# Miniprotein binders against 8-oxo-dGDP phosphatase NUDT18 (nudt18), part 21

Target 1, 325 residues: 8-oxo-dGDP phosphatase NUDT18 (nudt18), of Danio rerio (Zebrafish) (Brachydanio rerio) (q568q0)
Amino acid sequence: MDSQSSILEENLEKILRGEGLEFDSVAEQVDPVTLRKNVCYIVGAVIFNSKEEVLMVQEAKRECYGRWYLPAGRMEECESILEALQREVREEAGIDCQPITLLLVQEQGPRWVRFIFLAEETGGSLKTTAEADDESLQAHWWDRKSPLPLRAHDILSLIDAGLKYRRNPWFPVTQPVDFPCHVVCQRLFLTFISSRADADDRLWLLMSNNNTSHHPRLPIVVSFRTYISKAVSKLIEDCMPSSYISVHIRGILGVQHNGRIPGKTDGICFNTLVLLENTEEGAEIGSPPSLETDCYRWQEVTNQGLKAKIIERIKDGSVLPFQSL
Below, E stands for the ipSAE of ESMFold2; O stands for the ipSAE of OpenDDE; V2 stands for 0.75 times the mean of E and O plus 0.25 times the DockQ between their complexes.

## First folded at step 13 (miniprotein)

Design q1 (from o1 with R18Y K22R; at its last look DockQ between E and O 0.31; V2 from the best seeds 0.00; counts 0 for: pae O 2.1 > 1.5)
Fold by OpenDDE base, look of step 13:
Parts: C-alpha cells; sequence; structure tokens
Structure q1 (fold): chain B 325 residues (1-325), chain A 81 residues (1-81)
C-alpha cells in the first residue's frame, strides 16, 4: 500500500470515530472569527433525572420573565464548549453535569451556532428563588406533563430527542474535540456511491488537490454570509456544474473547537458527511461525476472494511443532526 | 440560456418527512436535474437548478407530493441571467 493511501485511511477512520484532524491552511484568505464580536456560540443541556424529569430553568430576563427553558447560554472567551455547558448549567440551575453526547447542532449562518447536549447530573442542588439573579430565578425538575409556561416550544423536540437517544442511541457518542480552528468551516467527507447490479458497491471520496501538501486532504469549505449548508452546494456547483447530481448532507461526524485564544482559535471545524447521487438517466452508473476543476479529485476507497463502515454510516444515518434555522 | 433556481422548503413530522424524501428521491433520479436536498430535522430544504421547463416540472411534482402528504411548503424562485 502506498504510504499516502495508508495515511488517508487512518485519517478517515479517525473522522468516522468522531476524532479530530489538525486544521490545515484554508486556501481562501478568510479573516479569523472572534467570539462575541463577529460570532456567537450557544450551549444548551437536556438533563434527565432518574424519574425522566427534565431540568428546567425559569428566566430572569424581562422579555421572558417567569417563563421556563432548558439551561442554555452564550459561550464566553477562553472556554471550551463543554466548559461553557457545565458553567451555564451551574449558573442557571445550580446543578453539576457531565455531557453524554451532542444531540443537535443548529446554525443561523456562520455567526450563530447552538450546541445542544444530552447530559447527566453529577451533583449540586437545584437553584431556589432565594438564589435568584440576572441569569435565572430558579430551577425545577419538570415531569413534562404538568402545565409549565414555556419560553418557546422548540425545547419539546429537544427533550424528545434526548429521550429517544437515551432509549436507543441512533448515532455514536459525539463530543467536541480540542483542535484549534480560526474560522467557522466544514471538512467535507463527500462521498459518491455507485451501485451496480451483481457487483459490490464502489465508493469515492472527493479530495482536495492542493499542491502544498504531500498528504491527501479532504476539502474544507468556509462559511461566509450564508448557511453552512450553502457552502457545500457552492463547492459542488463550482466543481461539477455540468453534472446532474443530488446532494444529501447527512450530518456531522465530529466537531473540532479549542476556544483558548480569543480571535485566533475561536473557530469551529465540522466534519460533515455528504452523499452525492447521480440523477442523470443513462450516465455510466460506475463512475463519479466528472470534475471541471483541477482543485479536486475523486479517490476510490478500496479498503473493504473502511468502505463498509462508510456505507453503513450513510445508510443508517447514524450521524449527529445538523439544522439550519 | 437563462437558468432558474427554485428553492422548496417543506415542514412536517419525522414520518411525513421520511415519506416525502423517499418519494422525492425517486422523482429526482428521473429528471436529470441539479438537486440539493438538505434535511434539517422536521424541515427539508430542496434546491433545484437548470432549464426553466425542467425545473418547473420537477418543482410541480415535488409540490404535489408535499400537498398529498399535507406538509407546509414555502417556495422561492430565482432567475439566473
Amino acid sequence: as target 1 above (325 residues)
Amino acid sequence: SEKVRITIIVEGSPEEIYEFLRRVEEIAKRLGLWVVVIREGNRVYIEIRGDPEEVKKLAEEILRIARELGLKVEVEIEVEK
């Protein structure tokens, strides 16, 4: 096996496990993001007790005063996503928690990202009205049946997702990994599968053809002013404008974030699984779409074990959900 | 030749969205158009690009499926010069 193919396979295996890879130079001169200046990250927790009651906090803010929501808040400078989660749950609810998994990532373009976790209580005591401050009035374990004036109803779907995951985890445990990034971007695990009658499925990955690296790299797309999902569409349009393709963003394989150096490492890299399907009638079912640029190339995955793992993840949809709001 | 981009946004239950996507995938494979499908929980974003007549035809079929399933639909049309 060529040394380059082995390194690629190892890197693909790491990504599939939710592990990170070092962030390489982005080809585009994009300015770094700075937390609280040009990017906002929010964390939220779905926490259940032994009775399947959900941890709720009562809002102290004037606009939603006395309404209930999940423990959630904005990340601060020089903290990880997990540190932010634990801090917000402690400040708003008085509860110490440990994250189990990411449940959902939500975006409103590259300037607003929300991370929702399933977490468990590890200690603390419920915040009481005697401890009320500007963050929250009190915390409560909600049975999900009794009337509670909610701030917003979007939390009901999050609670349901948490319950479903606890009963039957439908994707691997996914936690943010400590890798520095200066921009909000996606590393694309972009796949094409050819299914032939009477033959094994063939699998290709789109690779960056950057002359600066001796190692094969997955494409990185930076989100500018549009939804993160639109950056994927743009890449495909630029690379394969003449091809008839269906693009399926399946979800996130991993989240990379450091956050330790303000204005330098405030970025996030999402390892994103994408499936391309050829929609052209009579196209040679056996080859990936033709590229009209030298910036990218198709790489066939010939390792049967790795191929099977990738195809399984695509078919099962066993990836972290990503939602544009 | 003028290209048209149509964006269809559909909202529904997980079960309805699953059935919707299944049926849309079957249709999209027949018409040979550039189609982007993004699933966002209970929301599906579909972007179609190509010749006006073909794009219109596919969009109408997708909208028909959405109506049959009782889904909420929003449509945006952009003409590219």
Scores: ipSAE 0.080, ipTM 0.557, lowest interface PAE 2.1, mean pLDDT 87
Fold by ESMFold2, look of step 13:
Structure q1 (fold): chain B 325 residues (1-325), chain A 81 residues (1-81)
Amino acid sequence: as target 1 above (325 residues)
Amino acid sequence: SEKVRITIIVEGSPEEIYEFLRRVEEIAKRLGLWVVVIREGNRVYIEIRGDPEEVKKLAEEILRIARELGLKVEVEIEVEK
């Protein structure tokens, strides 16, 4: 095997394992995003005790005073996502925690992203009413059945996802990795499977033809004004501007973030698994759509172990959910 | 001449989304417009670009289908020059 093919396969494996890749550059000249100026990141925690009761905090904010919610709050300057999670849980509930996995990433465009974690208690003690402050009034374990005035009901599906994952994980443990990024973007694992045309599955990945790199790279799409997940349409327009194209975002393989330099490294790179849907019309049922540019190419994945792994993730949907709100 | 970009956002059950997309594909291919469909769970984005009259015709048909199926709908419109 040549060194270029070996490097590509190793990079694909890293992304599949959630380890990420260093973020080098984007195709466009874009100003970095800045936390609390033009992006807002939220962390939230689902934590259970041995009785499967969930950790809840009573809100101190005027608009939802006395109502209950998961421990959650805004990420601050110079924090990693995990540091923000641990700080928020400690401040609001008095509990020390360690993350088990991301359960869900939610987004309303690049200006608002929420990271929901399944986590475990590692220390501390529940905040009491004697310790009430502007962060929260108190914390309790909730049996998920007794009446409790909730700030919002969106957390019920998050709690259920946490229980389901604890009992039967359906995607690999996925945690944010410490790689800097200056924009909110997706690195696209954009796939095509030709299984409808023959007895054997063939797998293709869309790769960028980047002259500044000695090996092919996965495309990156930057988000500016609208839903992050929608940004894939820009890549489709660049590659296939005259075609009807349908894609299915399966979820994310990993999250890359490092907030150490305010205004420089406040971005996020999502490694996103996307399936290009087959069409039965046309002469090339067994091949991906033709590209109307030389900036990209289809790369067949011929390593059988790697191909099988990727196809399994796509077909089973064994990926961290990515949800636009 | 001006071009219009419209995004139609729908949500529904898996069965409703399947039927919606089947009908949208049929109409889009008949009209020959640039259309990108993006599915994420039970949410679908339909992006359309073209001349205002053509885009309006396709968008009206897509919205009619969404209403018949009882889908939740949002629309975003952008004029390009």
Scores: ipSAE 0.794, ipTM 0.914, lowest interface PAE 0.5, mean pLDDT 87
ESMFold2 (binder alone), look of step 13: mean pLDDT 81; pTM 0.774

Design q2 (from o1 with T7V; at its last look DockQ between E and O 0.74; V2 from the best seeds 0.63)
Fold by ESMFold2, look of step 13:
Structure q2 (fold): chain B 325 residues (1-325), chain A 81 residues (1-81)
Amino acid sequence: as target 1 above (325 residues)
Amino acid sequence: SEKVRIVIIVEGSPEEIREFLKRVEEIAKRLGLWVVVIREGNRVYIEIRGDPEEVKKLAEEILRIARELGLKVEVEIEVEK
């Protein structure tokens, strides 16, 4: 292994551990996004007490006055995703919390992204009706069985995901990491697994031939005005423009955001695990598709430990879910 | 020679999606068009690019299959820059 391969393996390990990487330059000139002008980020919390009752807040706004929902709200300028979570739970429910993990990232393109957390109470006291304000009327623990007028039923699956994760986590603890980004984008772990009967699988990873960096780089795709998860098609068109290609987005290995400089660092980089699926009739495929450009290459992952970790994440789906709405 | 691009968005059960994608792949390869299928949970994006006549033909077949299987479907049309 030369120094370039060793650096790549270290970077892949960092991403797999959820540590992230410094954000690379994008392939094209793109204006930075700006929070509350052309992007909107929402945080939401699933918090249980010792009786497995879930924290709920009663809505104060006119349209859904008196109906109940999870603690949730818009991220504000100059705060991290975790700071926004803790602020919203405190403002709406009166309690302090510590994040356990992201449970789900939901999206409708770069203009709307919602981060759902599993978190635990660490202090404070439930907001009472005497403390009612524009944020909420009060907060209660809900037994998930008694009738409660909900603002929307989408939260039922979120609560269920939190219960399942607490009982049997199916992906490593994943929390946002503090790296600035000026666009809403994905850094792609775009993988291909060659499968042969009675032989070890081989793992290939699509890499960028970045002229401005002397270190190996994973491809980045920027999202503009439609679903973030769809943006992988731009990369496929760039490198395989005459092929039928099928990919499976497995989920997110990590989320990178900083938010400290409005209009400069309001972007998000998702480190996304993607499997290029076999499109041939047989179960045995020896090589990834040919590339029609010099801008990218397939890099085989030959380190057996690293290969096994990546393949396990792909096959088990042991990644943070990513959901388009 | 003008090219068009469309995105078809389909949702359904895992079994319905598996059958749907099998049929879509067969048609797409017969027509020789650029097609990218992106699967995310119970959602599939199908992006198609080509000349208007061929894109229309493939899109109509995909929509027919989606209706036969009872899938939820949405279509986006994107103009090439």
Scores: ipSAE 0.785, ipTM 0.909, lowest interface PAE 0.5, mean pLDDT 87
Fold by OpenDDE base, look of step 13:
Structure q2 (fold): chain B 325 residues (1-325), chain A 81 residues (1-81)
Amino acid sequence: as target 1 above (325 residues)
Amino acid sequence: SEKVRIVIIVEGSPEEIREFLKRVEEIAKRLGLWVVVIREGNRVYIEIRGDPEEVKKLAEEILRIARELGLKVEVEIEVEK
């Protein structure tokens, strides 16, 4: 195997395991994001006790005073996503927790991202009304059956997702990994699969042709004003002449975030699994769409073990959900 | 020639979206316009680009389908000079 192919396969395996890769300078022309200035990150926790009761906090804010929500808040400067989660749960609920996995990432463009975790209690004590402050009034283990005035009903789906995952994990444990990024972006694990009735599936990945690096790299797309999910459309417009392209964003393979240097490393890189389908009549049945630019190329994955792993992840949908709001 | 870009955002159940996209594909192929469909969860982003009259026609047909299926729809229009 050519040394380049081996490095690519290793990098693909790292991404599939939820590990990070060093961020390439491809986005040097994009201004860095700055936490609390032009980007906001929110963390939230779904925590169950031994009785499958969920940890709830009562809101102290005037707008929703006395209503109940999950422990959730904004990230601060110079903290990791996990540190933010543990801090907010402690401040709002008095509970020490350990994150198990990301459950869901939600976005409203590159300026607003919410990370929902499944976590477990490791210690602390429930915040009481005697400890009420501007963050929360008290915390409670909710049986999910008794009447509780909720701040919003969106938490019910999050609780259900947490229960389902706890009972039967349907994707690998996914935690943020410590890699610096200066922008909110996606590294695209963009796949094309050719299924033939009488032959093994063929798999291609879209790769960037960077003149500066001898190693094949996955495309990185940055969204400026639109949903993060839409950022792939520009790449398709720039490289694919096809009249009809179907893009399926399956979800996230990994989250890269450092958060240590304000205004320099406040960005996030989402390693995103994407399936591309070309439905144009007259394309060779089983070939990826032709590219009109030298900036990208199709790379066939010939390693059978790696190919099978990628196809399995696509078919099973065993990835972290990503949702635009 | 001025090109128009239209983005149609649709929300619905997986079953409704599947039926919707099937019908959109048939129309898009018939008109021969550049169309990118991005599916994410319960949302679909349809991006159409081309001549203003053709893009308008396709957009109207897509909106008709969405209405017939009772889907929630948002439309963004960008004029490229």
Scores: ipSAE 0.411, ipTM 0.777, lowest interface PAE 0.9, mean pLDDT 88
ESMFold2 (binder alone), look of step 13: mean pLDDT 82; pTM 0.778

Design x1a (at its last look DockQ between E and O 0.02; V2 from the best seeds 0.00; counts 0 for: pae O 4.8 > 1.5, pTM E .720 < .8, other shape alone 9.15 > 2.5, off the site)
Fold by OpenDDE base, look of step 13:
Structure x1a (fold): chain B 325 residues (1-325), chain A 97 residues (1-97)
Amino acid sequence: as target 1 above (325 residues)
Amino acid sequence: SEIVRITIIVEGSPEEIREFLKRVEEIAKRLGLWVVVIREGNRVYIEIRGDPEEVKKLAEEILRIARELGLKVEVEILVEPLSPEELRRWLEELAKR
């Protein structure tokens, strides 16, 4: 194996493990995002006790006063996603927690991102009405059966996802990793699989062909105003306009965020698993779609062990769910 | 207090944009709301921040002006911390106006 292929394989394995890679400068002069100025990040926690009761907080906000929700709030400047989660759970519920995994990432364009965690209680005491403030009135362990006036019903699906994961984790534990990013972007783990009836599956990855780096890199797409999903579609349209391709965003392999420097490192890099499928009947089943640009190239994954791992992740859907709202 | 931020993106001719911005400024002044206006070529970004009711009212009036002038409009909403369901409802309400 040439040294470049070995480095690529190592980087792919890191991404598959939910580890980060250093963010490469995006060729496009994209202005950095600034938390609370032009981006908003929200954290939320699904926490169960030993009785499978869920931690709920009663809202102090005027618009939803007295209704119940999960511990959730906005990230502040100079904190990590994890620090924000632990802070919000402590402030709203009086509970100390440790995150188990990300359960879901939700987006409404690059300016609004919500991170939902499964977490566990490590200490503290439930906030009481005597401790009521502008953040919350009190906290309660909800049995999920007794009547509770909910702020919104979206939490029910989140609670169910948490229960499901605790019973049978369907993707690897995924935590945000400390890598600085100045924009909200996706590193695309963009795959094409050719399945032949009598042959081993062939796997290709789309690679950036940027002359500036001696090493093959995964494409990075920045979404400015569109859903993160549309940024992927645009890249495909630009690279393969003549190809009839179905684009399947499977989910997130990893989340990179630092948050230490306001207006410089407030960005997020999502390592996103994407599957391309050819929709054309009779297209040469054996080769990835032809590229109409030199900016990208297909790289075949010949390492059988790595190939098998990637195909397994695609087939099982064993990735962090990503939802565009 | 929940602070809502709305960005209204308008595309049009320089003359249409000038008339649009003039009317927006008059409305914003009347409502006592501050708006940030960013011009980028044939596009104008209007950012409104404040109380949800006031911001909603201003956004509605801005959208009305844009429609009256025949301008292409896109709306981006940043709400802190809305549930996805609340956010969707809010967006749907804005889109219907």
Scores: ipSAE 0.023, ipTM 0.370, lowest interface PAE 4.8, mean pLDDT 85
Fold by ESMFold2, look of step 13:
Structure x1a (fold): chain B 325 residues (1-325), chain A 97 residues (1-97)
Amino acid sequence: as target 1 above (325 residues)
Amino acid sequence: SEIVRITIIVEGSPEEIREFLKRVEEIAKRLGLWVVVIREGNRVYIEIRGDPEEVKKLAEEILRIARELGLKVEVEILVEPLSPEELRRWLEELAKR
């Protein structure tokens, strides 16, 4: 019991720090995803120079020829997310870069995910028109004021997020971790907080009862057809089908991916922070909702240090944003 | 009895979403239907499951509130109980109101 509790607490700490957990669950009934066949991952970079000008590339593609965008492109086989970022920035802009943090993860279901990074220049030199190719025509630092024909205006909010993070970071530095996964899924850090006027808050986590492991594990939901963020409803239906349930996806604590074996490790595991909200504002609720199955259980977090960390992340919203498009 | 499931997706400002969710929670609890509300930033997914007449009643109320508040609305069809064509026609008629 002591060793099971110690393992659980260590695993929760790793997830909170963005370090992730090795994905050892094998679902023989679920086919692995394959990069460039049934999933498409995009990387994009927000990079500023000392004048707070943003790195822009002039598109060479037929449909947006001559218009400007952030350095961005598709992940290729056998590369990590960070390798894809560095390759795309080098190919399109001529710039070497180092990631500072993920700024935002965007999604349109399990088949399309975009990773937006804040990064810094570490070398190279801007691509000139003499170096124009199929990747891009050239690259410039944009003062964000001069007229520039943009490919699309969606990047304006991304640039603003980068400026905000540089000036006032609102979540810990978060970078992808190199752990294999065969599906696009979420490991759910699903929380319930009871608030009492006369005592400290209590915190529960929803845990999976997995007979293949001797310790409790966080639930995993696989995404199939629609938005990744919506997939939590399947878990709710499985364990609380008679209840009105409201949850708030706070964001993600980490991203796990390892594309080293095409067709086997092309998946992504998001470690997602979710708050199960109280049904009545201001009411004292001493226990989480009843579960209608023995496949899951509520585990109270009694370690005071760990509880405080989790509650702080939830209340401050200090997590990497996850955005459905 | 048949069971239908739909998802209503709304987007708006934080203030609009807060007001919207307060009204939706009140109605959903009064009607006693299975409802899952999923908040993600300025986007909300509302999943409803139940008898076709009950689901339609709740969906109409939710869509009315969303339009009164000026929210952007999308509907995702999950065609589990009705034929895809029947559900699509039903939701298209509802969206016109």
Scores: ipSAE 0.744, ipTM 0.871, lowest interface PAE 0.6, mean pLDDT 85
ESMFold2 (binder alone), look of step 13: mean pLDDT 74; pTM 0.663

Design x2a (at its last look DockQ between E and O 0.74; V2 from the best seeds 0.00; counts 0 for: pTM E .740 < .8, unsure alone 68.614 < 70)
Fold by OpenDDE base, look of step 13:
Structure x2a (fold): chain B 325 residues (1-325), chain A 110 residues (1-110)
Amino acid sequence: as target 1 above (325 residues)
Amino acid sequence: SEKVRITIIVEGSPEEIREFLKRVEEIAKRLGLWVVVIREGNRVYIEIRGDPEEVAKLAAEILRIALELGLKVEVEIEVDGKEVEIRVEGDPEEAREILEKLIEEAKRLK
């Protein structure tokens, strides 16, 4: 195997395991994000006790005073996503926790991202009304059956997702990994699959053809104004301007975030699994769409083991869910 | 020919989205416009580019399908780098306003 192909395969395997890769310099023209200035990150926890009761906190904020929600809050400067989660659960509920996995990532464009975790209690004691502050009034283990005035009903789906995952994990454990990024972006694991009745499935990846890098790299897209998922359209426009194209964002393979240096490393890189379907009439059945640029190329994945792993993840949908709100 | 970009954002159940996309594909292929469909979770982004009149026509047909299916719809129109966002929650009158705006923009660019 050419040394370049081996490095690529290793990098693809890292991404598939939820590990990170060093962030490639995006075009110099993108300003870094700064936490609490031009980007907001929220963390939230679904925590169950041994009785499958869920940890709830009672809101102290005037707008939703006395309503119940999951432990959740905004990330602060100089903390990781996991540190933020543990801090918020302790501050709002008095509980020490350990994250198990990300359950869901939610976004409202590149300026607002929420990370929902499944976590477990490791210690502490429930916050009581005697400990009430501006963050929360008290915490409670909710049986999910008794009446509880909820702040919002969206938490019910999150609780259900947590229960479902705890019973039968449908994607690998995914936790944020410590890699610096200065923008909110997606590294696209963009795939095309050719399924023929008479042959094995063929798999291609879209690669950036940057003359400056000795190794083929996965494309990185940055969104500035729109939903993060829509940023893929610009790449498609640049590569395939004449086509009817169907793009299916399957979910997240991994989350890269450092958070150590305010205004420099406050960004997030989402390693995103994407399936592209070509519906062009007259394209050779089983070839990826033709590219109208030299900036990108299709790379066939010939390693059978790696190919099978990628196809399995696509077919099973065994990836971290991503949701635009 | 690429003076107008319209993005239609649709939200619905997996079954509703499947039916919606099937109908959109049939119409989009017939008109021969550049169309990108991005599916993410419970949302679909349909981006259309081309001649303003043809883009408006396709967008109107897609909006009609979405409304018939009772789907939530948001429309983004980009003209010369200016974006206008319109949200429609299945209200026929709001849909009409969107269509009128699309037609107006199509006429302006001729």
Scores: ipSAE 0.637, ipTM 0.826, lowest interface PAE 0.6, mean pLDDT 87
Fold by ESMFold2, look of step 13:
Structure x2a (fold): chain B 325 residues (1-325), chain A 110 residues (1-110)
Amino acid sequence: as target 1 above (325 residues)
Amino acid sequence: SEKVRITIIVEGSPEEIREFLKRVEEIAKRLGLWVVVIREGNRVYIEIRGDPEEVAKLAAEILRIALELGLKVEVEIEVDGKEVEIRVEGDPEEAREILEKLIEEAKRLK
């Protein structure tokens, strides 16, 4: 393979493994986001003991005083996502933890993004009522059967997801990676799969021709106030403005964040796996839709191993779930 | 001429979403408007762009289908980059009236 193809394939492999890529600038006029100003990130932990009891904390907050919830809280300045998780579990429950995997990312736009982790206890001791403070009153292992007054029932599906993942993981272990980002955005792994009855599937990726590098790059779309998931429509408008287009967001391959410099690195990049669907099933010879600009191009993935990996992730949906609320 | 963008967000069971999308595709192709459908689990975003009158007609039909199928619905409207979120629930005639009023108000922002 030539140098350009080798670099592209290496970058695609890194994204598929959840390792991410250094974030490139998207535009000179896109101001960085700022924690507490135009973004709010929440972390939450699903932690089981050896009896598969789940770690719960009793709320001290006046509006839900005495009710129970998962350890959860807002990310603070100068923290990574993982540091926020470990801090919240320690503050609210008294225990130390290590993440096993992201389990789900939920969102209502950049002002509300929640990272749910499956994690394991590594130390510390459950917070007792003698240690009650404004973070929590106490912590308890819940058998998931005994009556417990919950703050909200949304956590029941999160706990179930954690149990399911432990028993039968349906996507590879995925952790946030430490790459700075100044905006809330998606790097789009936008795919088109075509097939012929007597031949193997062909796979195409949408690539940017932005000229900041001699190498092909995956498109990036920025989100400002509304659902992050809908931002892919901006890319579609740029390159296919006259067509009816249907895409299926499969999930994310990774999350990139650093948080070290308030007001400069408070953003997040999601590496999002997207399937472009035909308006009717099946393609004639299987060509992707025509592009109405030269700012983008379709790049066929001809490396058989890489193609097979990508198609498997798409068809099985073996990716970290990304859920708009 | 002025362009309007409407995003209709629906949520439902997989079976409801499949039927919804089938009917939406049929209408979108008939009207010949720019439409992007974004599927994410049990949630679908329908983005429409075009002249206000055509966009309003397509949006009203999509909302009617969503309400007939019992889908949870949200609507966002944008004119020249000014975005407003409107949540539509329950009454299909009320929903159409609200959409028409908001599109008319968006035209006045010229």
Scores: ipSAE 0.774, ipTM 0.902, lowest interface PAE 0.5, mean pLDDT 85
ESMFold2 (binder alone), look of step 13: mean pLDDT 69; pTM 0.663

